# Designs tried in a protein design chat: miniprotein binders against q53ft3. Part 93

Target 1, 195 residues: q53ft3
Amino acid sequence: MFGCLVAGRLVQTAAQQVAEDKFVFDLPDYESINHVVVFMLGTIPFPEGMGGSVYFSYPDSNGMPVWQLLGFVTNGKPSAIFKISGLKSGEGSQHPFGAMNIVRTPSVAQIGISVELLDSMAQQTPVGNAAVSSVDSFTQFTQKMLDNFYNFASSFAVSQAQMTPSPSEMFIPANVVLKWYENFQRRLAQNPLFW

## First folded at step 10 (miniprotein)

Design vd48
Fold by ESMFold2-Fast, scan of step 10:
Structure vd48 (fold): chain B 195 residues (1-195), chain A 97 residues (1-97)
Amino acid sequence: as target 1 above (195 residues)
Amino acid sequence: SDRERLIIKAKMAARWLRLALELARQGNTEEAKLAIEFAIRYLRRIEELATTPEEEEIVEQAIEAAQEALQLLEQGKPDEVEEILQEAIELLEELIQ
């Protein structure tokens, strides 16, 4: 239902569904992340009157999760860019993930999506200045990330003659990367807010 | 309370089933199936929150109806799909009362 994108990293399209209304993406090495894009895949919309509250969580010094509300995604705004660099501990905030015991490694943060009634979402206030609001800014950011990903992935394409056998190394065909890039460019062109 | 949480989940499950009904009417069979599967996850949660035998029985009937709707979609029987999804929605409305 949802996707998660960080510049320079592989897009995640398979959130872990941890409850009927809760989805989670893992963000390893989160200290190096400045922005995260959360978006609906377009495979299914929210039912009328429902939307998603987007949370960010990181482990505190005791390994306990600290959840912070970043913003929302809805059928009308199915994509959002969030700035997570510089976020403070938000232990004073109540959150819908509070009853869940999610085991995490110390260097891994999470994006959580809680599917809620729109009326309930209207009562919530996101932390700080996390949301980036502008179609133009969103389109530019997403295009830059797609271009960076394609260029990065393509830089590793090698011919069979140049390939050194390694049991710990996986190879992805260059044409699969190209096909993925073209498909995402097409989706972006149809609706800049899809991503 | 458990009752208040059950009511909220039932309202959300009903919305997923209404979406499934609309998707099925449009011929979007795979999306309709996905919407029903989301609804079933809510129904399983409602089953855990149910405290009375009456609530448990209504939820079980709703789960059976939703599962039957999935089978009917695979068989290409749109009229029966619409009827059974409406039945499931009515069961949830009864549960809310």
Scores: ipSAE 0.781, ipTM 0.919, lowest interface PAE 0.7, mean pLDDT 78

Design vd49
Fold by ESMFold2-Fast, scan of step 10:
Structure vd49 (fold): chain B 195 residues (1-195), chain A 97 residues (1-97)
Amino acid sequence: as target 1 above (195 residues)
Amino acid sequence: SDRERLIIKAKMAARWLRLALELARQGNTEEAKLAIEFAIRWLRRIEELATTPEEEEIVEQAIEAAQEALQLLEQGKPDEVEEILQEAIELLEELIQ
């Protein structure tokens, strides 16, 4: 349902579902990551009135997880870019992943997506300086790149009925994902907003 | 409270079932199946929160209806799915009240 992209790395399109409403992506060597893009794959929308709260977690000096709310994805805004560089080690507020004792390696962070009612999401405040939605040019560039990915990838998508093996959802060739990633990298090099 | 958690999860399950119904109507069978599977995962959580025999019975009937709808879609019989999904949604509305 979701994808996760980090500059310089292969895109992740297979989130681990850890609960009925919770999905996670692992981010190894997270200290080298400046930005993370979280997006909906377009295979299925959220039901009406629902959306996803996006959290970032990393192990503190004692190996304990620290979860922070970064922002949201919705049907109306199915992609978001977050700056995670400069986030400080500290305790997050009460969060939906807190009851889960997930064992993690010291160098691995996680992106968590919690599927919630929009009314519940409206009551929450993301941590400061995580979302880059206030940087208009950067947001516009990122949205156009994600739109390009959906358009490009969808032209190569095939139903499971046309595939062997037969998972539940449509597939795209791995090379199409790599091609989109190369285009994203090229555009990042041309747009110096990250330096 | 457990009752408040149950109500919220029942609302979420019902929304997934409504999405499944719309996807099935559009002929998006694989996406409809996925939506039903998400709904069933929510229903299993509600089952854990149910404390009265009435709550338990309603949840089990909703799970059975959702599973039947899933099987019908797998068999290529989408015409029977609408009524069954509507039944599951109505059961969840009864649970919420």
Scores: ipSAE 0.554, ipTM 0.836, lowest interface PAE 1.8, mean pLDDT 77

Design vd5
Fold by ESMFold2-Fast, scan of step 10:
Structure vd5 (fold): chain B 195 residues (1-195), chain A 97 residues (1-97)
Amino acid sequence: as target 1 above (195 residues)
Amino acid sequence: SDRERLIRKAKMAARWLRLALELARQGNTEEAKLAIEFAIRLLRRIEELATTPEEEEIVEQAIEAAQEALQLLEQGKPDEVEEILQEAIELLEELIQ
């Protein structure tokens, strides 16, 4: 039902259902993540009067998850960009070399989605300034994501003469990927909200 | 409280079944099945929260109706699905009241 995207990483579309109304995505190496995009896949809408509350969790010093409400996704707003940098413990007090003397075991953060009645969601207040409202920030993030996709896809380009016969595999001409990328960039520049 | 949790989940289950009914009417069979499956997961949880014999009976009947609707969709019988989904929704409305 949901997807989760971090710039420079593979998109996740297979959330783990942990309860009748709750879904989770794992975020390994979360200390390097600044923004997360949560979106509906379009396979099924929410029922009328329902939506999803989006949470971020990281392990505290005792290893216990600390859940924070980031915002919401609904049929009317099926995708949202959240800034999670600054929600992690101790970030505001560190100078550039502060981490040099700290030894930490790797930890995994999570994005949680709770499917709820809209009336219940209206009673909740997201943590301040997690939602990204700047068109410029969104455009920059999208541009970097598109660049990453194009570069990744292009790294697999081979000439027809170098292809090995494989009846179970599909191949897409690199020129098609380039045309898609150029078209999307042009449309984004004309209207950042065209999608 | 458990009663308040039961009511909230019953409202959500009814909304998922209403969506399933609309999707089935539109011929969106696979999406209708997903909506019913979400409703059944909520109904199973409601069953755990039910404390009276009346509540238990209503939930059991709603689960059976939802499961029958899934079977009918697998068999390509959407007209019969509308009737059984409406029955399940009415059972949940009775539970909410």
Scores: ipSAE 0.792, ipTM 0.924, lowest interface PAE 0.6, mean pLDDT 77

Design vd50
Fold by ESMFold2-Fast, scan of step 10:
Structure vd50 (fold): chain B 195 residues (1-195), chain A 97 residues (1-97)
Amino acid sequence: as target 1 above (195 residues)
Amino acid sequence: SDRERLIIKAKMAARWLRLALELARQGNTEEAKLAIEFAIRLLRKIEELATTPEEEEIVEQAIEAAQEALQLLEQGKPDEVEEILQEAIELLEELIQ
């Protein structure tokens, strides 16, 4: 039902079912991972009124699992990107995984998906520093940032004939800024995770 | 409470069976089977949570109906599945009420 993608790694499409409504993907060598994409395979949709809560778990200093709510996937939003670098453990978190018979190693993290009623999901709050908007929203944000920077930099453009001597000032040709903007835009369109 | 957890699981199982019914009607047999399998796993959990004879009886009947529907789909008899899935859904609604 679900897939999990990490840049530079083989995509995982076979989650382990650990309970009637819970699925996990193992993330070995998780300390090198910055972003994780969770998505629905399209083999079957959620029933009306249901969705999936996405959790991240890593071993703390004592080797105990720490579960954090990252966000959600639904029929209307069947894929999501999450930033897991820099996450902190949360206490009193609303997580349905609790104590489970899950075999883990010290260097292996997990992505957990809990299939739930939408009403139950609405009562939960994701960790603020992990939430990355859908790929489209992130791409739009980045595009607007690029547009803003380019417009700002271009507002200072002057012809070479209009330059006044200023030994402490550096100048960048507008053409170089344009080339960078175009290259970044192309790369972002091909792979939003290249950064 | 166990009763509260049972009701939540029953609501989810009923939704999976309703999805299975619609998928079967559309001729999406393999997807319908998957939906029934999700419902059966939830029903097995509900069976563990049931504490009254009335709850146990309803759950057992729902499991039997879901399993019969799954077998009929595997035998290529989707037309016979609608009545059986509807029976299972009604049993779960009775359990919830």
Scores: ipSAE 0.789, ipTM 0.923, lowest interface PAE 0.6, mean pLDDT 79

Design vd51
Fold by ESMFold2-Fast, scan of step 10:
Structure vd51 (fold): chain B 195 residues (1-195), chain A 97 residues (1-97)
Amino acid sequence: as target 1 above (195 residues)
Amino acid sequence: SDRERLIIKAKMAARWLRLALELARQGNTEEAKLAIEFAIRLLRYIEELATTPEEEEIVEQAIEAAQEALQLLEQGKPDEVEEILQEAIELLEELIQ
């Protein structure tokens, strides 16, 4: 249902479902991450009247998770960019992951998505420095991420003569990646908030 | 309270089932199955919160109906899927009341 993208890293599209309505992505070496993009894959929408609350957590000195609300994704806004660098532990209402004892590796942070009624989401306040505040910044960042992903994927392109058969490895034609990239850029130019 | 959590999760389950019904009508079978699976996971959580015999019976019937809908989608019987999904939704509306 969801994806998570960090510059210079492989896109994640397989969130771990940790509860009936909660999903997480692991972010190893999170100290090197400045921004994360959370987005809906488009395979299934939220039901009407529902959306996703996006959280970020890191382990404190005792190895316990510190969850902070970053923002939201909805059918009307199915992608969001969050700045996670410089976040401090927040003081807010009880977060929806509070009833769960999620044990994590000390060097690994997480993005959490809680699927909720829109009424419940309206009562929550994101941390002040997480959201990217301008559409221009959002567009520029998304273009940069898209370019980064395409360049990374293309670096693995090989001629058919150089490919070795492997039943555990999958290969994607570079042309397919290029087609996706061009279509995404075109859509982004028409509406920078479509993604 | 357990009752308040049950109502919130039941509302969410009902919305997933309504989405499943719409997806099934559009011929989006795999997406409809996924929506039903989300609803069933919520219903199993609700099952742990149910405290009255009435709540337990309604939740059990809703789970059975949702599971039957999955089976019917697998068998390619879309007409029967709409009927059983509507039944599950009505059961949840009764639980919420």
Scores: ipSAE 0.771, ipTM 0.917, lowest interface PAE 0.7, mean pLDDT 78

Design vd52
Fold by ESMFold2-Fast, scan of step 10:
Structure vd52 (fold): chain B 195 residues (1-195), chain A 97 residues (1-97)
Amino acid sequence: as target 1 above (195 residues)
Amino acid sequence: SDRERLIIKAKMAARWLRLALELARQGNTEEAKLAIEFAIRLLRWIEELATTPEEEEIVEQAIEAAQEALQLLEQGKPDEVEEILQEAIELLEELIQ
């Protein structure tokens, strides 16, 4: 139902179901992780009026889990990016995963997903700044991706004089790629959330 | 309270069964089965919270109906699946009133 992605690692698509409405992904070597993406696979939607609350946990100095609410995923917003670096430890175990006997491994954090009624989710407040809502951070990330794509595509450009006929190959004119890049940059500068 | 938790879980189970009904109508049999299984898991948890014989009976009947729906889906009987799922949903709606 769910997937979990960390930059530079293989995507996880097999969450462990730990309760009737709770799912967990393990995040080994969590100290090296800054952002986590949680998303729905699209194989089955949430029922109408339901969604998923996304939690993050890490072992404290005594190896006990500290769970924090990062945000939500729903049918209308089926993916979310969360910044987990610099999160402060919470108090107690007053959360959906509180009393669960989940086995912990040193340096392994967890993403938890609790399937809940939307009305119940509306009563909860995520920890501040966990969701990537900063326009600057989003713009920087998007610009880096645009630059990577443009550089990659441009590395294959050849002049018309260098083109050899190939019946099985498809070519996209370099000026089309450039026009797309320029239009995207213009739109991003005007409104970083346009897409 | 235990009653409030029971009501919340019953509402969730009913919503999973409604999704299963729509998936079955669309011919998404495997996804419909998964939705019913989520509902059954919630219903079995509700059994632990039921405090009256009436509540226990309704929950058990809903579980039996959901299990019957799974069997009918395996047999390729979509019309009968719809009727049984609707019965289970109505039982749960009676419980949450």
Scores: ipSAE 0.655, ipTM 0.880, lowest interface PAE 1.2, mean pLDDT 77

Design vd53
Fold by ESMFold2-Fast, scan of step 10:
Structure vd53 (fold): chain B 195 residues (1-195), chain A 97 residues (1-97)
Amino acid sequence: as target 1 above (195 residues)
Amino acid sequence: SDRERLIIKAKMAARWLRLALELARQGNTEEAKLAIEFAIRLLRRIERLATTPEEEEIVEQAIEAAQEALQLLEQGKPDEVEEILQEAIELLEELIQ
């Protein structure tokens, strides 16, 4: 349902479902990560009136997860970019992952997605320092990420004649990926803040 | 409270089942199955939040209906799936009220 992308790393498209409404991606060596992109794959939409709250978690000095709300993804806004470098945790933070017993390595952070009613999401406020540093930096980063994703996806492109039939696998036509890439590029050029 | 959490999750489960119904009508069988599976996971959580025997009975019936819908989709019987999913949605509306 979801994907997660970090500049210079392979895209992740297989989130781990840790609860009835919660999904996580592992971010190894997170100290070297500045920005993360979270997006919907387009395989299934949210039901009407629902969306996803996006959280970031890192291990504190005792190895306990510290969750912070970064923002949201919805059918109307299916991708978002977050700056995670320099984040601070405040005492008394409330979060829907509070009861989760997620096992992880000390140097591994996580992106969490909580599927919720839009009414519940509207009452929540993301951390202020998760925003990108500048519009120009965001635009350049986004263009590089789009190029990286398109190049990655196209590296697996094969003609119909080269395909090996497999009933368990799903395939996305290369033209669909290209259309998505071109549409995103156009929207970004018209308004870098459309996200 | 547990009651408030139950109501929220029941509303979410009903929305997943309504999406499953629409996906099934469109012939998107695999996506419909996924939507029902999300609903079932929510229903099992609701089962643990239920306090009264009446709530527990309604939840159990809703889970059985959702499981039956998955089986019917595998058999290629979308008309029967619609009836069973509507039953499950109505059961969830009883929990909300």
Scores: ipSAE 0.777, ipTM 0.916, lowest interface PAE 0.6, mean pLDDT 79

Design vd54
Fold by ESMFold2-Fast, scan of step 10:
Structure vd54 (fold): chain B 195 residues (1-195), chain A 97 residues (1-97)
Amino acid sequence: as target 1 above (195 residues)
Amino acid sequence: SDRERLIIKAKMAARWLRLALELARQGNTEEAKLAIEFAIRLLRRIEERATTPEEEEIVEQAIEAAQEALQLLEQGKPDEVEEILQEAIELLEELIQ
């Protein structure tokens, strides 16, 4: 139902269901992460009147989780970008996940999604500075994602002189990757939500 | 309270079943199955919180109906699930009142 994306990492599309209405994604090497995207896969919507509250958790000095509400995803806003680099250890809470005894590796954080009635979600206030859903912030994040992908893909480019022909292998010319990058960047500049 | 938590989860389960009915009508069988599975998980938690024989009976019947609908979808018989899903929804609406 949900996906989780970090720039430079493989997208996660298989959340672990830890309760009848709660899902988590692991974020290993949390210290290197500045932003996380949480989104609905589009295969199944929320039922009318329901949505998802998005939480972030990292282990404190004793390995105990510290949960914070980042924001929400709904059918009307099925993706959200969150800045987690500014969040601090030692912040406790009475969040829905707060009753769960999840102890994690010191370098592993979690994104939690709690499926709730919209009326219940409307009564909650996310921590400040976490959501970056403004057009400018969204565009900057997406530009970084594009740059990361292009740089990663291009790092494997080789000249034809360095290749041995193999009919079973697929090859993509570097200029095709560049054309994709330029087209996506142009579309993003014209409409950040074209996707 | 336990009763308030039961009502909230019953409302959520009913909404998942309504979504399943709509998805099944659209021919989105796999998505309909997922919606029913979410409803069943919620119903099992509600069953744990039922404190009256009347509540237990309604929840058990709703779970059975949802499971029957899921089995029919797994057998490739989506057209046969409409009545069963509607019965499950009606049972939950009685519980919600």
Scores: ipSAE 0.691, ipTM 0.886, lowest interface PAE 0.9, mean pLDDT 78

Design vd55
Fold by ESMFold2-Fast, scan of step 10:
Structure vd55 (fold): chain B 195 residues (1-195), chain A 97 residues (1-97)
Amino acid sequence: as target 1 above (195 residues)
Amino acid sequence: SDRERLIIKAKMAARWLRLALELARQGNTEEAKLAIEFAIRLLRRIEEYATTPEEEEIVEQAIEAAQEALQLLEQGKPDEVEEILQEAIELLEELIQ
């Protein structure tokens, strides 16, 4: 039903169902993660009047999970981007995952999705620093992601004189990557929703 | 309270079954099955919150109806699926009163 995406990692589309209404994605090496995208796969919608509350959990110094509400996904807004960098070790008193005992590796964080009635979701307050929901914020995130990709790809660029051809390899000129980047950035500036 | 938890999860189960009915009508059989399975998991949980014999009986009947609906979808009998899903929804509405 749900997917989870972290820049530079394979998308996850198989959440673990840990309760009748609760789903979890594992995030190994979470200290290196800045943003997480949670989305609905589109194969099945939520029933009318229901949605998903999105939580983030990390192990505290004693290995106990600390859950924080990041935001929501609904049929009307089936994807959301969350900034998890800078979340403090918090005291999450009560939340839907409070009674759950999930055995975890110490370096693994989790994204949790709790399927709930919309009325119940309306009474909850997400942490103030997590949601990246405005068009401006999404554009800023996308621009940073594009910058990161271009810088990463360019780090592998070599001059033609330095190339030692392998019969099975394809090479893309750095100039083509630059042109793609500039075109995408220009289009994004004109209309953030052009894709 | 246990009754408030029961009512909330019964409302959720009923909504999943209504979605299953709509999906079955559209010929989205696999998605309809998934929706029914979500309802059954919720019903098994509220079985733990049921404290009266009447509540327990209604939950058991709703689970049985939902399971029958899954079997009928596998057999390609959508008309019978609609009848049984409607029965299960009605049982859950009785629970929430």
Scores: ipSAE 0.757, ipTM 0.911, lowest interface PAE 0.7, mean pLDDT 78

Design vd56
Fold by ESMFold2-Fast, scan of step 10:
Structure vd56 (fold): chain B 195 residues (1-195), chain A 97 residues (1-97)
Amino acid sequence: as target 1 above (195 residues)
Amino acid sequence: SDRERLIIKAKMAARWLRLALELARQGNTEEAKLAIEFAIRLLRRIEEWATTPEEEEIVEQAIEAAQEALQLLEQGKPDEVEEILQEAIELLEELIQ
């Protein structure tokens, strides 16, 4: 039903169902994660009047999970981007003995999705600034995704002299990709909501 | 309260069954089965919370109807699924009040 994406990692599409209405994705090495995208796969929608509350959990200094509400996904907004870098503990960040030899807990966090009635979801308040609502944060994430796309696409570029036409294949000149990338970056910098 | 938790889960189960009915009508059989399975899991939880014989009977009948609907979909009998799913939904509406 759901997917979970972290830039630079394989997309996860097989959530573990841990209760009748609750699903979890594991996030190993979560301290290196800045943003997480949670989305619906589109194979089955929520029933009318229902949606999903999205939570983030990390182990505290005692290894106990600390759950925080990040936001929501619904049929009308089936994907959401969340900034988790401000929610996770780093070495020496929140403990007074960061300079001492302290045994660390395993670095595995979780994304949890609770399927709920929309009325119940409306009564909940997400952690401040977890959802990507600031223009700067969204622009930085978008820039990283654009960089990943451009690098991926350009890795398949060949010179005209190296082209071997195939009836079923299409080729895009690298110059066209570069021009689109530069134009998009420029427009995004001028107005992040231009699309 | 226990009653409020039960009502919330019953509403969710009914909504999943209504979705399953619509998906089955559209020929989306595998998605309809998934919707019914979500409803059954919710109903099993409600069964644990049911405190009166009347509540227990309604939940048990709704589970049986939902399971029968799954079997009919697996057998390629979607015409029979509509009546059975509607019966299950009506049972849950009695529970919800």
Scores: ipSAE 0.776, ipTM 0.917, lowest interface PAE 0.6, mean pLDDT 77

Design vd57
Fold by ESMFold2-Fast, scan of step 10:
Structure vd57 (fold): chain B 195 residues (1-195), chain A 97 residues (1-97)
Amino acid sequence: as target 1 above (195 residues)
Amino acid sequence: SDRERLIIRAKMAARWLRLALELARQGNTEEAKLAIEFAIRLLRRIEELATTPEEEEIVEQAIEAAQEALQLLEQGKPDEVEEILQEAIELLEELIQ
């Protein structure tokens, strides 16, 4: 249902289901990660009135996760970019993952997605969420545009591309779109006028 | 409370089943099956949270209906799924009240 993307790494599209309503992606070597993108694959939408709360966790000295709410994904906003560099321990929130005793290897963080009623999500406030809102307007607009395009294109993704080929249609592999997105984002960060 | 946890999961399960019904009507059979599977996982959790015989009976009947719907979709009989999914939704609505 969900995907997780870190610049320079292979996209993850197979979340581990850890509860009836909870999914996680592992992020090895998380100390080197600045941003993470969470998105819906487009294979199935949320039911009407439901969405996903996106959490980030890192292991404490005992390997126990410390969860922080980053934000949300919904049918109307099926992707989000989060800055995870600089997140601190001690920023707590009440969250459904707090009832889970998931012990992970040191140096591996997790992105968690909790599928919830929209009414429940409205009661929660993200902590430490850093979308690119405080940077200049041009960079912010371009980042949103890239996210929008990638999510739109990904909504047409098929797990078994060209199962029933049509000679009048042209298809592009999803990983080619992802490679273009990563390359463009990287170049934009280095020089906003590169194109 | 366990009652509140049960009600929230029942609401979510009903919404997944409504989505499954819509997807089945559209001919999106694989997506409909996935939606029913999400509902069944929620129903299994509700079964653990149920404390009364009445609650247990309703949940068990809803699970059976959802499983029957999956079997019908696997057999290529989406037209037979509507009544069964509607029955499961109504059972959950009764539990929610």
Scores: ipSAE 0.782, ipTM 0.923, lowest interface PAE 0.7, mean pLDDT 78

Design vd58
Fold by ESMFold2-Fast, scan of step 10:
Structure vd58 (fold): chain B 195 residues (1-195), chain A 97 residues (1-97)
Amino acid sequence: as target 1 above (195 residues)
Amino acid sequence: SDRERLIIQAKMAARWLRLALELARQGNTEEAKLAIEFAIRLLRRIEELATTPEEEEIVEQAIEAAQEALQLLEQGKPDEVEEILQEAIELLEELIQ
């Protein structure tokens, strides 16, 4: 349902479901990570009135997890970019992962996604320092993300002559992906905040 | 509280079942099955939170209905899925009340 991307790393598309409404991606060697992208794969939407709260967690000095709310993904905004490098440690706050005893290895952080009612999400405030702090760094990261996505999608392209009938599979014309990529990179170069 | 969590879980389960019904109507069978599976996981959590015999009975019936709907989709009988999913949703509305 979800994907997670860090510039320079392989995209993750298989979240671990750790509870009925909670999904986790591992981020090894997280101290080298500045930004993380969380997105919906488009295979299934959220039900009407629901969305995903995106959390970041790392072990504190005593090895205990600290969960912080970064933001949200919804059907109307199915991807989000978060800055994690400036986050301060705390003992956690009231959050959906609070009752979970997740054991982690040193130097491995996690992105958590909690599927929630939109009304519940509206009552929560993301940490302030998760906002993008630098337009240049953000633009570079976004360009690498776009390149990664385009290359990934293009690696699955097949000609019409190579297609076999498959009623359960969806196909998108490669030229549509290319047009989207070219339009987005052009707009990003002109105005990094156009989205 | 357990009651507040139960209500939230029931609302979410009902929304997943409504999505499953819409996906099944569209012929999106695999996605409908996924939506039902999310609902069942929520229902099992509600079962843990239920404290009265009435709540327990309603949850058990909702789980059985959701599992039947899943089986009907696997058998290629989407026309029969609407009635059983609506039954499960109605049961969840009783929990919310």
Scores: ipSAE 0.719, ipTM 0.900, lowest interface PAE 1.0, mean pLDDT 78

